VHH binders against MYG1 protein YER156C. Designs and how they scored, part 7

Target 1, 338 residues: MYG1 protein YER156C, of Saccharomyces cerevisiae (p40093)
Amino acid sequence: MNSVKRVKLNSKMSKQICTHSGSFHADESLAVYMLRLLPEFKDAKLVRSRNPKDWEASDILVDVGAQYDGVKFFDHHQRGFFETFNEKYKTKLSSAGLIFKHYGRDIIKTILNNKVSSSDLDLLYDKVYKQFVEALDANDNGISKYTIPKDSNLEPNFRDNAISIPGIISGMNPNWNEDTSDESFDRCFARASEFIGGVFVTLVRGYGQSWLPAKALVAQAIDERMDVDKSGKIIVLPQFCPWKEHLYELEREKNIEKQIEFVLFTDSSGAWRVSTVPINSTSFQFRRGLPEPLRGLRDEELSTKSGVPGCIFIHAAGFIGGAKSKEAVYELAKMSLA
Below, E stands for the ipSAE of ESMFold2; O stands for the ipSAE of OpenDDE; V2 stands for 0.75 times the mean of E and O plus 0.25 times the DockQ between their complexes.

## First folded at step 1 (VHH)

Design z6 (framework vhh_7zox_3; at its last look DockQ between E and O 0.01; V2 from the best seeds 0.00; counts 0 for: pae E 20.9 > 2, placed apart)
Fold by OpenDDE, look of step 2:
Structure z6 (fold): chain B 338 residues (1-338), chain A 122 residues (1-122)
Amino acid sequence: as target 1 above (338 residues)
Amino acid sequence: DVQLVESGGGLVQPGGSLRLSCVASGFTFSDYYMGWVRQAPGKGLEWVSDISSGGSTGYADSVKGRFAISRDNAKNTLYLQMNRLKPEDTAVYYCAKGDYYHRGSEYYFDYAGQGTQVTVSS
C-alpha cells in the first residue's frame, strides 16, 4: 500500500520569474525563454500571476507589475513608459525588448557558446534587435510597420497575422471552450515560450554562424577590389554570402561610400552572378544597373548582343545577371560602367 | 486514488550514478507539479528537486549540477538522474505530487510514494 505523505516547503530554493496570468503574448513568452537561457535563471521557477504577493516573492518580473527599473521590474504597461532600445530606435520596448536590452549580450553569448568577440557581440546585439526583437516590441505595443496617411485608401490584399509569430503564439492560448484553468494556461504558455524561443535561438545562430562570418569575406573583397578592376567599382566574393549590409557598413568604415557598384560571386549551381548594389538596404533602386538593352535577354541572344560568350541571363529589371564564367560577368559589369 | 511508485534506488559507491523513476496514477499527471524529497536517517524531509507541469525545474543547492529532474507525461513518469553521488545523498527518496501548479513562494506536496532507498557508501 502506497503511503501518503504531505510535504510543505516554505523556502525559495531557486530564482523565480513572474509574468502575468491568463492569456499570453509573444513578448513575455520570449522574455521568459531568454531569461532561462542565462545561468542565473536556468533553473528559475515560473509563476504566472497578477497578485502583488507573488510579485514580491519573485526575483524578476516580466510584463507585469507596472514598473520598470532594469533590476526586478521589466514591465511596459505603465503610464509614462517610453523606453527604447537606444537612441537609434523609436519603437517602445515590450517585455521582450526590455529583457533583451539588459541581457541580450549575455543571451547571445550563451547561444553561441561564448565563441564571439566583444566587437562582434555588439554587432550581433544590434542586429538581433533590429531584425527580430523590435518587431515583437512593435507588435505588442500596437505599432504599425508603416505610417499610412489618414486619407489613404490602402487596403490589405490579405491577412497574415495568423502566420506571424505573435499570431501563432496567440493561437496557442487555450480556447474559450477548452480547459481555461490556470494550469492549462501555464502549460500552453510553456509550449509557446519554447516555440518562440526555438525560433529566436535559430535566428541568433544564423546571424552568429552565417551572417557574421560573411563580414570578413566582404571586407577582403573590398580590399582586393583594385586588383579586380582599377575603378574599384567591382568586387568579387569567393562565394555567395549575405554581403549587402556588410558592404554598406564597410564602405562607411573605409570612407568609400557608394563607390562599389557591382558584386560578382558564384551561386549554388556554380554559375557566376553579377549583382548590382542597391542604393540602400531597403531600396530596389541600384547604384548602377546592367545595360538596359540587354535586360531580359537570355543565353545565346544575350551572349550575341552583348558580345560576351557564356551569358545566362540579365534580369528584366537590370539588377542582376548571370553567366557561366567569372570573366563573362566581369565583362558585363564593365560594360555597365562604360 | 493517487498512487506514486518509486523505483531505481540502491547501493552505489561515491561518485556513482542512479536514476530514480516514479510512476504516477490516479490523477492527471501532466497537470501537476512533481518533485523529489528525501529523508536521511535522523533528519527531516528535505526538498531535492521539482518540476512544473510546464517543465520548469528547481534544485536544492546541495544537488544542483549533479541531479536532473525530468518527466514523461505520456508515461506518467517522473525521473531523477543522480550523478556524482555522495555519502551525504544517502536517504529514502520520495516521489511527491504537488497540489497545484506553482503558486508564489509556497510549495506544497500533498502526496508522496513509499520511497526508495538510496545508499551511497564505499
Scores: ipSAE 0.020, ipTM 0.311, lowest interface PAE 7.1, mean pLDDT 91
Fold by ESMFold2, look of step 2:
Structure z6 (fold): chain B 338 residues (1-338), chain A 122 residues (1-122)
Amino acid sequence: as target 1 above (338 residues)
Amino acid sequence: DVQLVESGGGLVQPGGSLRLSCVASGFTFSDYYMGWVRQAPGKGLEWVSDISSGGSTGYADSVKGRFAISRDNAKNTLYLQMNRLKPEDTAVYYCAKGDYYHRGSEYYFDYAGQGTQVTVSS
């Protein structure tokens, strides 16, 4: 009689991610989290080991193995390693930066539930690297934020490592006088990876769901600026949004750099604000300030002295003010123009 | 205030040995990575060696097998034993304090001492 082979095949093993054993840092904690966001590695086994047998058995290695090939090995510790995010950056990548370089678009797309255009994805990819991942790469490679001259006796005014992400992750390692078994390190690593992963996901969602949509609002406000005031120096946002970075980029794109001097918007209470525009995104100097005689005044005193009813305040430095109506904040901005 | 005071430099013939010392004060020495960096005449700074708070060591390829870093936490002192010295080792050697957490990088130090001169010549 003929027999039928009914053999239940074992399920194919989940993919395996490897990183080093022992003390862990923000670099590999984030790298592992980012990989597990990808469908291919979602259920991957994590092996923390310095044993070459475990490296050979793994599908991808981060922060261990002393190689970078862009396929299986994503280490940055070898002396021949010079990779940067792209030609615009001088910061050498850590393993987190390597994973983000190769998978960052897919990671962002997954976090945003595939609700992002290709051009928006390119913007977010650059933004997230610049604002978050680059600093982790720099920190992991031992690059201080400032170059310290060889002859300086510089010292910090206070210690802030414990409130930094790398410092927090370092503190999540087992203490020397607690259980320091491999299993303890692995449990602590899982906590650390989840922590930094949550920070990363929150940041990506903020840029994709809040920061990026604001660009369209700013662009339209710029396009309508001649209807607001014939000078073209005042724009109105229909509601508060993160506008500063978009304003500078849109001015460059439209070849109107430095033209916009005031931004009017509502706050969450429905009150109106008039903001000056900083000279650049990091400056406390503004292109044009609110009227000097009115700075530091509030409420009835400000309304009386300005001749504008419904004023709430003008900051003492003159960079922002508030009033109950759009018309009021417009008049405050108009007074500031020559 | 953080102070790092190096000593033990000098003139030595090729193949000779020197031991550098660095006495540290103004911080909890045992909590930090420490290291040695050097600067040859007319050149930039070069990482030489480091040692973690727990005693794990790292060395530049140019000195591996010839130099040995160590620390005595009870005396707040960092050492560099330099053997089989070559003319290429001629430099000012700086004791350097690392950050709170350990990193495997050759340029992570945030304080350095005044340096001690090592000259290797016949």
Scores: ipSAE 0.000, ipTM 0.098, lowest interface PAE 20.9, mean pLDDT 84
Fold by ESMFold2-Fast, scan of step 1:
Structure z6 (fold): chain B 338 residues (1-338), chain A 122 residues (1-122)
Amino acid sequence: as target 1 above (338 residues)
Amino acid sequence: DVQLVESGGGLVQPGGSLRLSCVASGFTFSDYYMGWVRQAPGKGLEWVSDISSGGSTGYADSVKGRFAISRDNAKNTLYLQMNRLKPEDTAVYYCAKGDYYHRGSEYYFDYAGQGTQVTVSS
C-alpha cells in the first residue's frame, strides 16, 4: 500500500545559503530573499542552523557566525562592529544592509532586467537604501527615527508596531503555544522572506520604472525654461510626474540652485496646474507662493480678480492653483514673479 | 495524511513524449519544493528535476533540455513534460515532496509508494 518514504539526494552542485535557526527578523528574511534574486543564488538551498559544520558547508552566511568579511560571512553581531552604508550615513548596518551594500547594484539590475545605466543605477542604489533598507537597519539596531531629548515628555499619538514591516515579520514567527519545531520555524521563515521580498521588489520596480524616468522629463523641462518665460523660473512638464527630488538634483548639476519657482503640468482631468517649489523636499514653505489676494478664490471670482480667463482655483495656502489652459496657469505663475 | 498520486506513464518509442502528473493532498502544496526521482531497472534512485515554491527549477544533466518541470498550485498538481525520450529514460518515476521552500540542512525528498512506469522501447 501507499506509504511515504524518504530519500536523501546529495547535490554537490547547489549553492548554499546559511542563516540562524529559530526566531527570525526582517533583516535576514530580506537578505536571503535578495541573495536568491541573483543568478548565482537563484537555486541555492537555505540551511537555517547555528551548527558550525553547516556554516563550513555553506557558500554564504547571513546574520550568523559572528563575523563580517564581505565574502562569506555577513553578520553584525560582534563587538566593535560600526559598519555604515557609506560616509554619508550614520545608521549601523544589519545583515540586510550588509548584503545590500555588497550586492545591491546587482540586485537592482536583476529586478530591472538590466535596463538601467550605470549612473542611474548609482541613483537607485542610494534611493533604495535611503527609503527602505536604512529603516530596517535602524530597527534591527534599536535606532530611533527621531533624536528626542532625554528630559522630554514627548509621547507618540498612536502605536504602529503591528503595521511596520519589522513588526509584521516578527508576527509571522510561530507563537509560543503553536508548533515550534525547526520545520515550523523554517516554513514561517519562507513565508516571511517571500512577503518582505515582494514588498522590496515592488518598491525597486516603482523607483526604476516610474520615479527614475521622471528625471528625463524634468531635465528637458529645465532645458526649455527660457522658451517658457524669459526669467527661466517657470518650467512645463508634458504630464504630472514625481518631479521634486529630480528638480533639486538637476538644479545642482546645472548650477541653477533655487532658480525654478513654478512647475506647470496637466492633471488627470486635462486641466492645468501651477505648483510652487518647496524650499526643500520635506518643507511646506515655498520659494515663491501664488499671489495672496487670489488665495482661496475659485472660478469666475478668481478669473475676474486675476484678470486671467479660465481660472479654476488657487489653494488658500497659495502652494497650488489650477486653470483650464496652459496659458492661464502661465499667467498666474508670471504675475507671482512680481 | 500526505498523499502523492502519480499518473501519465506508459510505453513510448524513442524520440517520443510523455507528460507525467502528480496530484498532492494533505499538505499546503504551494509551500514546498516538489520534484521527480526515478529508478531504472537494477539501479538506485536518481534525482530527475525539482521546482521551488517560487518556481525556480533544477534538472539532472541527463535530462536538461528535454524535460520540463512545472506546477499548478491552484490544482495541487506537479507535472513533468518528457520530450525526446531515450531508452535510458526507462524507469519508475516518483513524485517527491521536498522540504519547505527553504531546504533544511540536508537535501531530502519524501516520496510516496508505487510511482508511474515509463518504458522507452520499440
Scores: ipSAE 0.013, ipTM 0.399, lowest interface PAE 8.8, mean pLDDT 85
ESMFold2 (binder alone), look of step 2: mean pLDDT 84; pTM 0.861

Design z7 (framework vhh_7zox_3)
Fold by ESMFold2-Fast, scan of step 1:
Structure z7 (fold): chain B 338 residues (1-338), chain A 121 residues (1-121)
Amino acid sequence: as target 1 above (338 residues)
Amino acid sequence: DVQLVESGGGLVQPGGSLRLSCVASGFTFSNYAMGWVRQAPGKGLEWVSDIDSGGYTGYADSVKGRFAISRDNAKNTLYLQMNRLKPEDTAVYYCARVEIYDWGYTEFDYAGQGTQVTVSS
């Protein structure tokens, strides 16, 4: 009945997030944003403090308190802390990685409006860590992208600090000659958290709404492979999509590893492509190449020598070719199997 | 007219070193990723190494720790320093311009005439 009492009770019952005061970095800026995406922390009060009294009053602590218990304390600044995302990763977790490890599936599910299966959620959980969160963990822990031998004298050709996410976030702190009050730092933190959070949400939506749906297209293409060619080694996609990661995973799931050798699709220009399948996702070596006598040939010369009308090219390395029609790229793939 | 001219190949003993060079002309060298691919007798093309316009490098597992790719954009020249050579490194080495098509798709656009590397006692 009393509005003052009602506001005071709601304030007392609200969840409280605590992180450290003063200068902020990308890891806790993202961690706080990720927590606030969750229903249980949506309306949480954020307190930025290094005072133990504020820690006692908080429900969750991020990047402060020098403890990690996976329940209330999520800090990596203690001696002997070597926590990783899982056994496949060597990168030590920052506070962003710790929050993502514990809440990442729920965070992704929330961003995608609960429209994701359990198995697809596990796939996105790993992909989001690998592509985005791991780099922030590494940056915060001083881990280099490259293992460079000591005394190599390798120097970067240019500086990119001002355009990296950690650099941009660092630049959002108050400057020395601006208002450096706690209130100013808190306002700057809120802006930084929203910025990195926006980048993160855009990435997760891209993976969930564009990268992940390509899996269904690749799965259907695999299921229809015997209708394309009796060998089962050629698949057709209705359009170009991110197929490589999905192909390797689906082959493993379906127990047909290394069997698909050619992928047919339309390119961005509307012409057809025949792509070989690389041995793995980072290789320029392929399971089966396009015919050696046709490599490096183009247009009329290629069409004449292959006997296939409407050819455009076969690259010198033999890993890709193009033609005007689906029938033409199919014939190029088919002759490669003989 | 795009031209890639390789040099530096030859006959070397196992454990020896060679430095391959590739001089490019007919395009803005600094704007393109460049690489080395090789073809051993009776085998298909094998990717060896690449370097993008920003200087980021990649290496095949068979050559990691032994080969080093580099570029000199002022001289339009690509290099491959080959150390601790093995008989298995015997191949024709081709300098190649790397083209990126759509999301996550790469291929070689132009290749040179190649330079023979023979590792034999």
Scores: ipSAE 0.000, ipTM 0.173, lowest interface PAE 19.4, mean pLDDT 84

Design z8 (framework vhh_7zox_3)
Fold by ESMFold2-Fast, scan of step 1:
Parts: structure tokens; sequence; C-alpha cells
Structure z8 (fold): chain B 338 residues (1-338), chain A 125 residues (1-125)
């Protein structure tokens, strides 16, 4: 007995996805993969063609056709195209961004087996775009991560093109001296689409199953803050979790913006850490640092100078410290508030 | 207008040979994923063999070494050469056209969408 190939006889018209032929890039490789995750496109045929006859026969076109109508055509190569994910973003969309903008919530819901609330789905929709899809959109549109002043003589310390997702996908095209038939390009495209799709699905599952549940832990820690310290400026987590993004949002929701200054948690060794809170998500400045006279000190020297037994370290920049007990890191945080 | 017309089936003795033909119209055999599937009496569809647009071929373990898939691009025809036939090969054989798209991570596999009317193969003494 062998596995049986699926035969779609006389059930309904199969959907057809079209993208351009020849050399491929990360954006349409991901876009096609994302579409095939959806119930309406899971059985779709893929045609890679720049022939208008094939475009007419297709139900959806990505990265080809020089049009964007949000229904059938999802291309960003036409003149005057300036679509962004929403008003909060300036990055021009690629075909991946266009498909994610229209189908992203359904794509995420499908990956998570419908185990997500509508409000959490909105949160994941923004996070997935911000952390993954926006970078692909930017790369496809030639937008650099940093804006370097025009009079700058800054040179990069290294090249990273071959180890980026777009660079890896580009490298999966047939080389000039290999089989460069349409069939070869189509096989390579399928492999590339699988690769970037796997990365995407792993990321979305990580956010939905691990990052998102951390929100409840941070919310509880905030609710219990007055039991930690009467100032309400110190929260305790039972272990490290991705707390920063959740903290800023929960502070906004609870009308306590900028109030939490220290987060206490256990590290993988069972020792305790005291972390400062950055003033915002893009800053290297903190709302309140650990005491300057203690920065850079370790072990017995730190314990003696601070008067707190069981200290392990305080980073030279003052943004994080560690000790053997919860009581010790609490004292380090508390003395920082004086 | 896509059509597939199978022929070449019939009654054959165990150990015998048959060659099935599939004449395609409305599309080009050389640029499409095609294959043969069969349905034995009282059983479901079983994949037998396929040929990718690029010419690579696959075979079910039950027929490997006995069957050979081929195509004649000038005649727009797909063939299945069946040798050393067994009673277990008795089935209606369908010529099929489909998609060669393969997705390992999601479990998507090459699939057939369109099949002909089939041709009966009976292996009996």
Amino acid sequence: as target 1 above (338 residues)
Amino acid sequence: DVQLVESGGGLVQPGGSLRLSCVASGFTVSSNYMGWVRQAPGKGLEWVSDIYSGGSTGYADSVKGRFAISRDNAKNTLYLQMNRLKPEDTAVYYCAKGSEYYDILTGYEPAFDIAGQGTQVTVSS
C-alpha cells in the first residue's frame, strides 16, 4: 500500500494562484505560501507566468499584473503605489505585505487552530507584521534599517546579505550554469516557498503559544505590585518571560504609564535578577538605573559595598543586576528608589 | 476545453503486458504534471505513477520495476507500459492531470485535478 495522491474530480472549480515566472524573491515566495494556508486556497494550483492569458485564468495574482485592487491583483510594482500596513507604518508594502494586510488575521487564526481571541488576534496581527513581514517589505523596496546622513563616511563592519532571509531565498534560484528551464525555476520556487513559510509558521506559533501567554503573567505581576513594595514601582515574575512589550501596553490600559521601574525574576540557574525598564521600546535609557556606586561590582565586593548579602553582579551600565535571593534583588531595587 | 481519453485496457493473462494510452487535448502534456491512478473493485483510488513537467518520474512500490510511464510530446499522449501483470493489478486505470507543487512542512503533495473516463484492466486466467 502507498499513500494516495489526492484526486479533485468534479467537486468544484479549483482555485488558481499566479505569480511571475523566472527569478523569484522572498516576498512572493512567502505570499504564495500564506495563501495556501487558507481554506479557500489550500487546494489551489500555482502558475508562474508573465502571460496575460494566465493572469485572466487565475483567481488571485501576487507580485505580477502591475495592479492592486485588494481582491484579485496584489502587485506593488506600479507607479504611484504607496500602500502601507496602516497609518502607524511608513514602509511601502511588497506582495507579502499586501497578502498579509488582507488575509493576515485568517492566516494567523489558521496557524493557531482557531485558539485565539479576537483581541489577541489583533495584537498578533500587528506583532507579526512589525517583527517579520515589515522587514521583508522594506528589503523588497530597497529600504535600509538605518538612515545614514548624506554627509556620513560610515562603512559597515561586515556584509550580511547571504545570511538574511531575502538573501537566502535569492540564493535558492537556479545558478546560470544549472538547469534554467521554467520547470527548474518552479521546483526551486516551491523549495524556497516551503523554507520561508516554515520560518514564518514557526515565528507565528512562537508568538501565539509563548509570547502571548506572557501577557497574563505580567498583568498579574502588575496587579500584585503593592504587595511587593508600597511604591508600586517593583513587579515580580516567577521566571523570565518576554515582559517588555506587554508591560508598556498594560501600563497604558491601566493608566499607570511610566510607573513600573524594576522587574524581578528568576534566571535559568535559579538565581534572581533585577531589571530596569527602558523609557520606551527603542531607547537605551532607563526610567531608573541601579545605583551608580555599585555598577560594575561583583560578588563579595558588591555585597560589602551595598550592604546586601548574596549579591552576584550589577552591570557596568546599571541596567541589570543579580543576586542569590529574591530578598537581595528586592533590596537592590528598593535602594535605587531612595 | 481540457479532455483526457484513455485506451489500451482489456483482459490479459497473469504475467502478460498491456500498454495504456492517454490522448490529451486543450493543453500540452510536456508542460504539465500527469500520471496514472487506479481503482480496484470495491477499493479506493490508488496512485500508480506520475511524471513531472520536467520529466522526473515516480512509481508506487507495488508496480516499481514492472510499470513504466512515458510521453510522446509530438502526439500529446501519455503512456503506461505494464509488464508482468498480476491479478492484483485488476482495476480501472485513469489518466490524470494536476499540480506538482510540493510543500513538506504543511504536508501539501502533488495532486491530480482532472481525470479521464478510465480504461478497464482485468488480469485473469
Scores: ipSAE 0.000, ipTM 0.172, lowest interface PAE 15.5, mean pLDDT 84

## First folded at step 2 (VHH; framework vhh_7zox_3)

Design z6F (from z6 with H102F; at its last look DockQ between E and O 0.31; V2 from the best seeds 0.00; counts 0 for: pae E 12.5 > 2)
Fold by OpenDDE, look of step 2:
Structure z6F (fold): chain B 338 residues (1-338), chain A 122 residues (1-122)
Amino acid sequence: as target 1 above (338 residues)
Amino acid sequence: DVQLVESGGGLVQPGGSLRLSCVASGFTFSDYYMGWVRQAPGKGLEWVSDISSGGSTGYADSVKGRFAISRDNAKNTLYLQMNRLKPEDTAVYYCAKGDYYFRGSEYYFDYAGQGTQVTVSS
């Protein structure tokens, strides 16, 4: 009698994640990936099933089970579900948002190899949700990006769903005329999860390794602003960095809201830029523009008319300009303040 | 009780071929992933190949292009055609029943046979 041996290549003691079978979407794809980033679920088995027995046997359920308890059940399809990320957000959470809400800090910490302070982690936690996860939640819950009046005749000029992450994930499902076995769906799901997970990790790394470090630069620039100009309305960055969001936040923190009007920095070409400060992060309106008579001018014409040597350009809309030197862009900013 | 009985192993020269068979009983064969794993002397179990209930196949990089896994659900039999065998392929080969899940680098087999010895030597 041939003795049957149990062959487990992976640790039997791994946790089990369960999600629904069949067609999959971006939210549970990401949810599963995010969980697997965590040490606790690193080697977790994934079961895609709508069978309650499988649910019972699983350690955590995402996007299935019609229950949310913040421990085992992370579904959002049930009636009476109104969970949001926090009081600042109105978007109902999907499975991605639910997992992120509970595990997001640890996930971010893991992605960034624990090289993040608690305060920074909180900042990143909010940022990642706001910039990435919320959109997925919205999409999954059928929430539109815009509130359009009922009587509006607005029509999209084009369709972009197929190039969106949710659209792409949707397209990764087996086609009706392909292998539609559970195994096929599972394989496709794995691929989809890896895809969206890759995007997510890249994004988090970007925020942690690029966006976040910019905060310190902006803070320093703000602190030195009086040395730049007595008005305190001009700051100089040592290099280009994502400064806008940090500027707004730091202004609030320092109780100097709306005081800074120009940001000077060197671009990748080595030229200097003078940038206006938008009224807010979503506005195209600036606090103070570059001189209207100079807008749209370039090079020698701009230099001559402005009286500032070495000018390169001022955008026609007046929100940004460039020159060959720090002094030049400073002068342009100064004339704008006059 | 789940039973897996391997056959077809033996001694072969490098470059030779073998065909392994595994007869399964005690479960609904057609519903499960099946696979082959091997254990070389002094080494751990290594995944070789698997096949889904639907017939999708996977191969370890070390055997890709040389080995072919197949199944006959009517006969409850799993096969492994091994071509261009190398000394490095020397191992006990086990027929394995999948549990529930095969995803990328995650391999779950809950049962394996007694194995069949494959020796590749000049």
Scores: ipSAE 0.024, ipTM 0.321, lowest interface PAE 6.1, mean pLDDT 91
Fold by ESMFold2, look of step 2:
Structure z6F (fold): chain B 338 residues (1-338), chain A 122 residues (1-122)
Amino acid sequence: as target 1 above (338 residues)
Amino acid sequence: DVQLVESGGGLVQPGGSLRLSCVASGFTFSDYYMGWVRQAPGKGLEWVSDISSGGSTGYADSVKGRFAISRDNAKNTLYLQMNRLKPEDTAVYYCAKGDYYFRGSEYYFDYAGQGTQVTVSS
């Protein structure tokens, strides 16, 4: 029998993440990507395995192991698992949702280069879950988007699975008639994880760098509205921004609900727009429309009929118009006020 | 008892190739992390490569891109394909059975075999 010796090396290489082997889905593809955004796991080894010894050797497991302890194991398949994001949600978490619940604030902070306040971070944490992660949790747990009456005869007009994120990820698995080795699955998984990770990061940056800063612009525009027009019904933004959701929220906070009727802003070319305000975020009806006799008119005809130089258009339905100057769009809005 | 038997060493020219084998017995091979360590004359043990039961691999910088570790769980055998060998690769190469646990950057092998000599010279 050969001599056997214990060997101790100077250092361990890196942290290890484990998920299951074989066919993969959007859930664990995102979960692994999110973990690698954290400093602790940025260069982590990935092991795709169903062997309990690989689980024991790993620092964190997602979507495998039939356990959830909030430290090492983040699986959701076991009996008695009913975790949701918080009390406002009924959707059961998948492994992506579990990782986001536990690490989502740190992940968002990392994506935004630590340039986010604590209150903004809380807002983004809720926003990103509601707009993106919840749907992945639902898909992985087989939860339908709609509650459909049992006896309804609903058929889709077309199939859309291949253009959905879950469908795209499923299509990234090796085909049955190609190389289906563990190495091939792992290579395809890495590509899928990078794809969904890119989508996720882009969305988080959009909310943190575009959507969230727009609130301050809307708030300032509301505070200055009496200087724009004594009615207080017209606000001015320095340029287009995502203003609608913020406007409704700020009106509630400032106890001025339903008072703002027009929003003036510039586009990237320097031209001015006048937008009506929808009755609510899901309505195509507006609080007050642009002048009825001017709807559908353009350019010189509009300028002549209105008496306002530099007009470009008023939409036929009256919900938006454009002109070359701030003064022009202001006059179009002013005409709409009695 | 744990038994690890290395083979495949020998004398090769610089730039040559060798394939090392390690036949394991006395434990459930497929459950364990396995690796290769080497010892040059007058030096301490140096980690070369490792492989988990699931096939995840690691390599020392000095051998990355030249050596390939693999395992055949059905045959209880660990392999090391060594290509583009250099005189600095001259050492006794030991097959090593891993510990179940990782503790930060600290790394353990429980047992190693007798070793097989690899000599790279002109």
Scores: ipSAE 0.000, ipTM 0.234, lowest interface PAE 12.5, mean pLDDT 85
ESMFold2 (binder alone), look of step 2: mean pLDDT 83; pTM 0.853

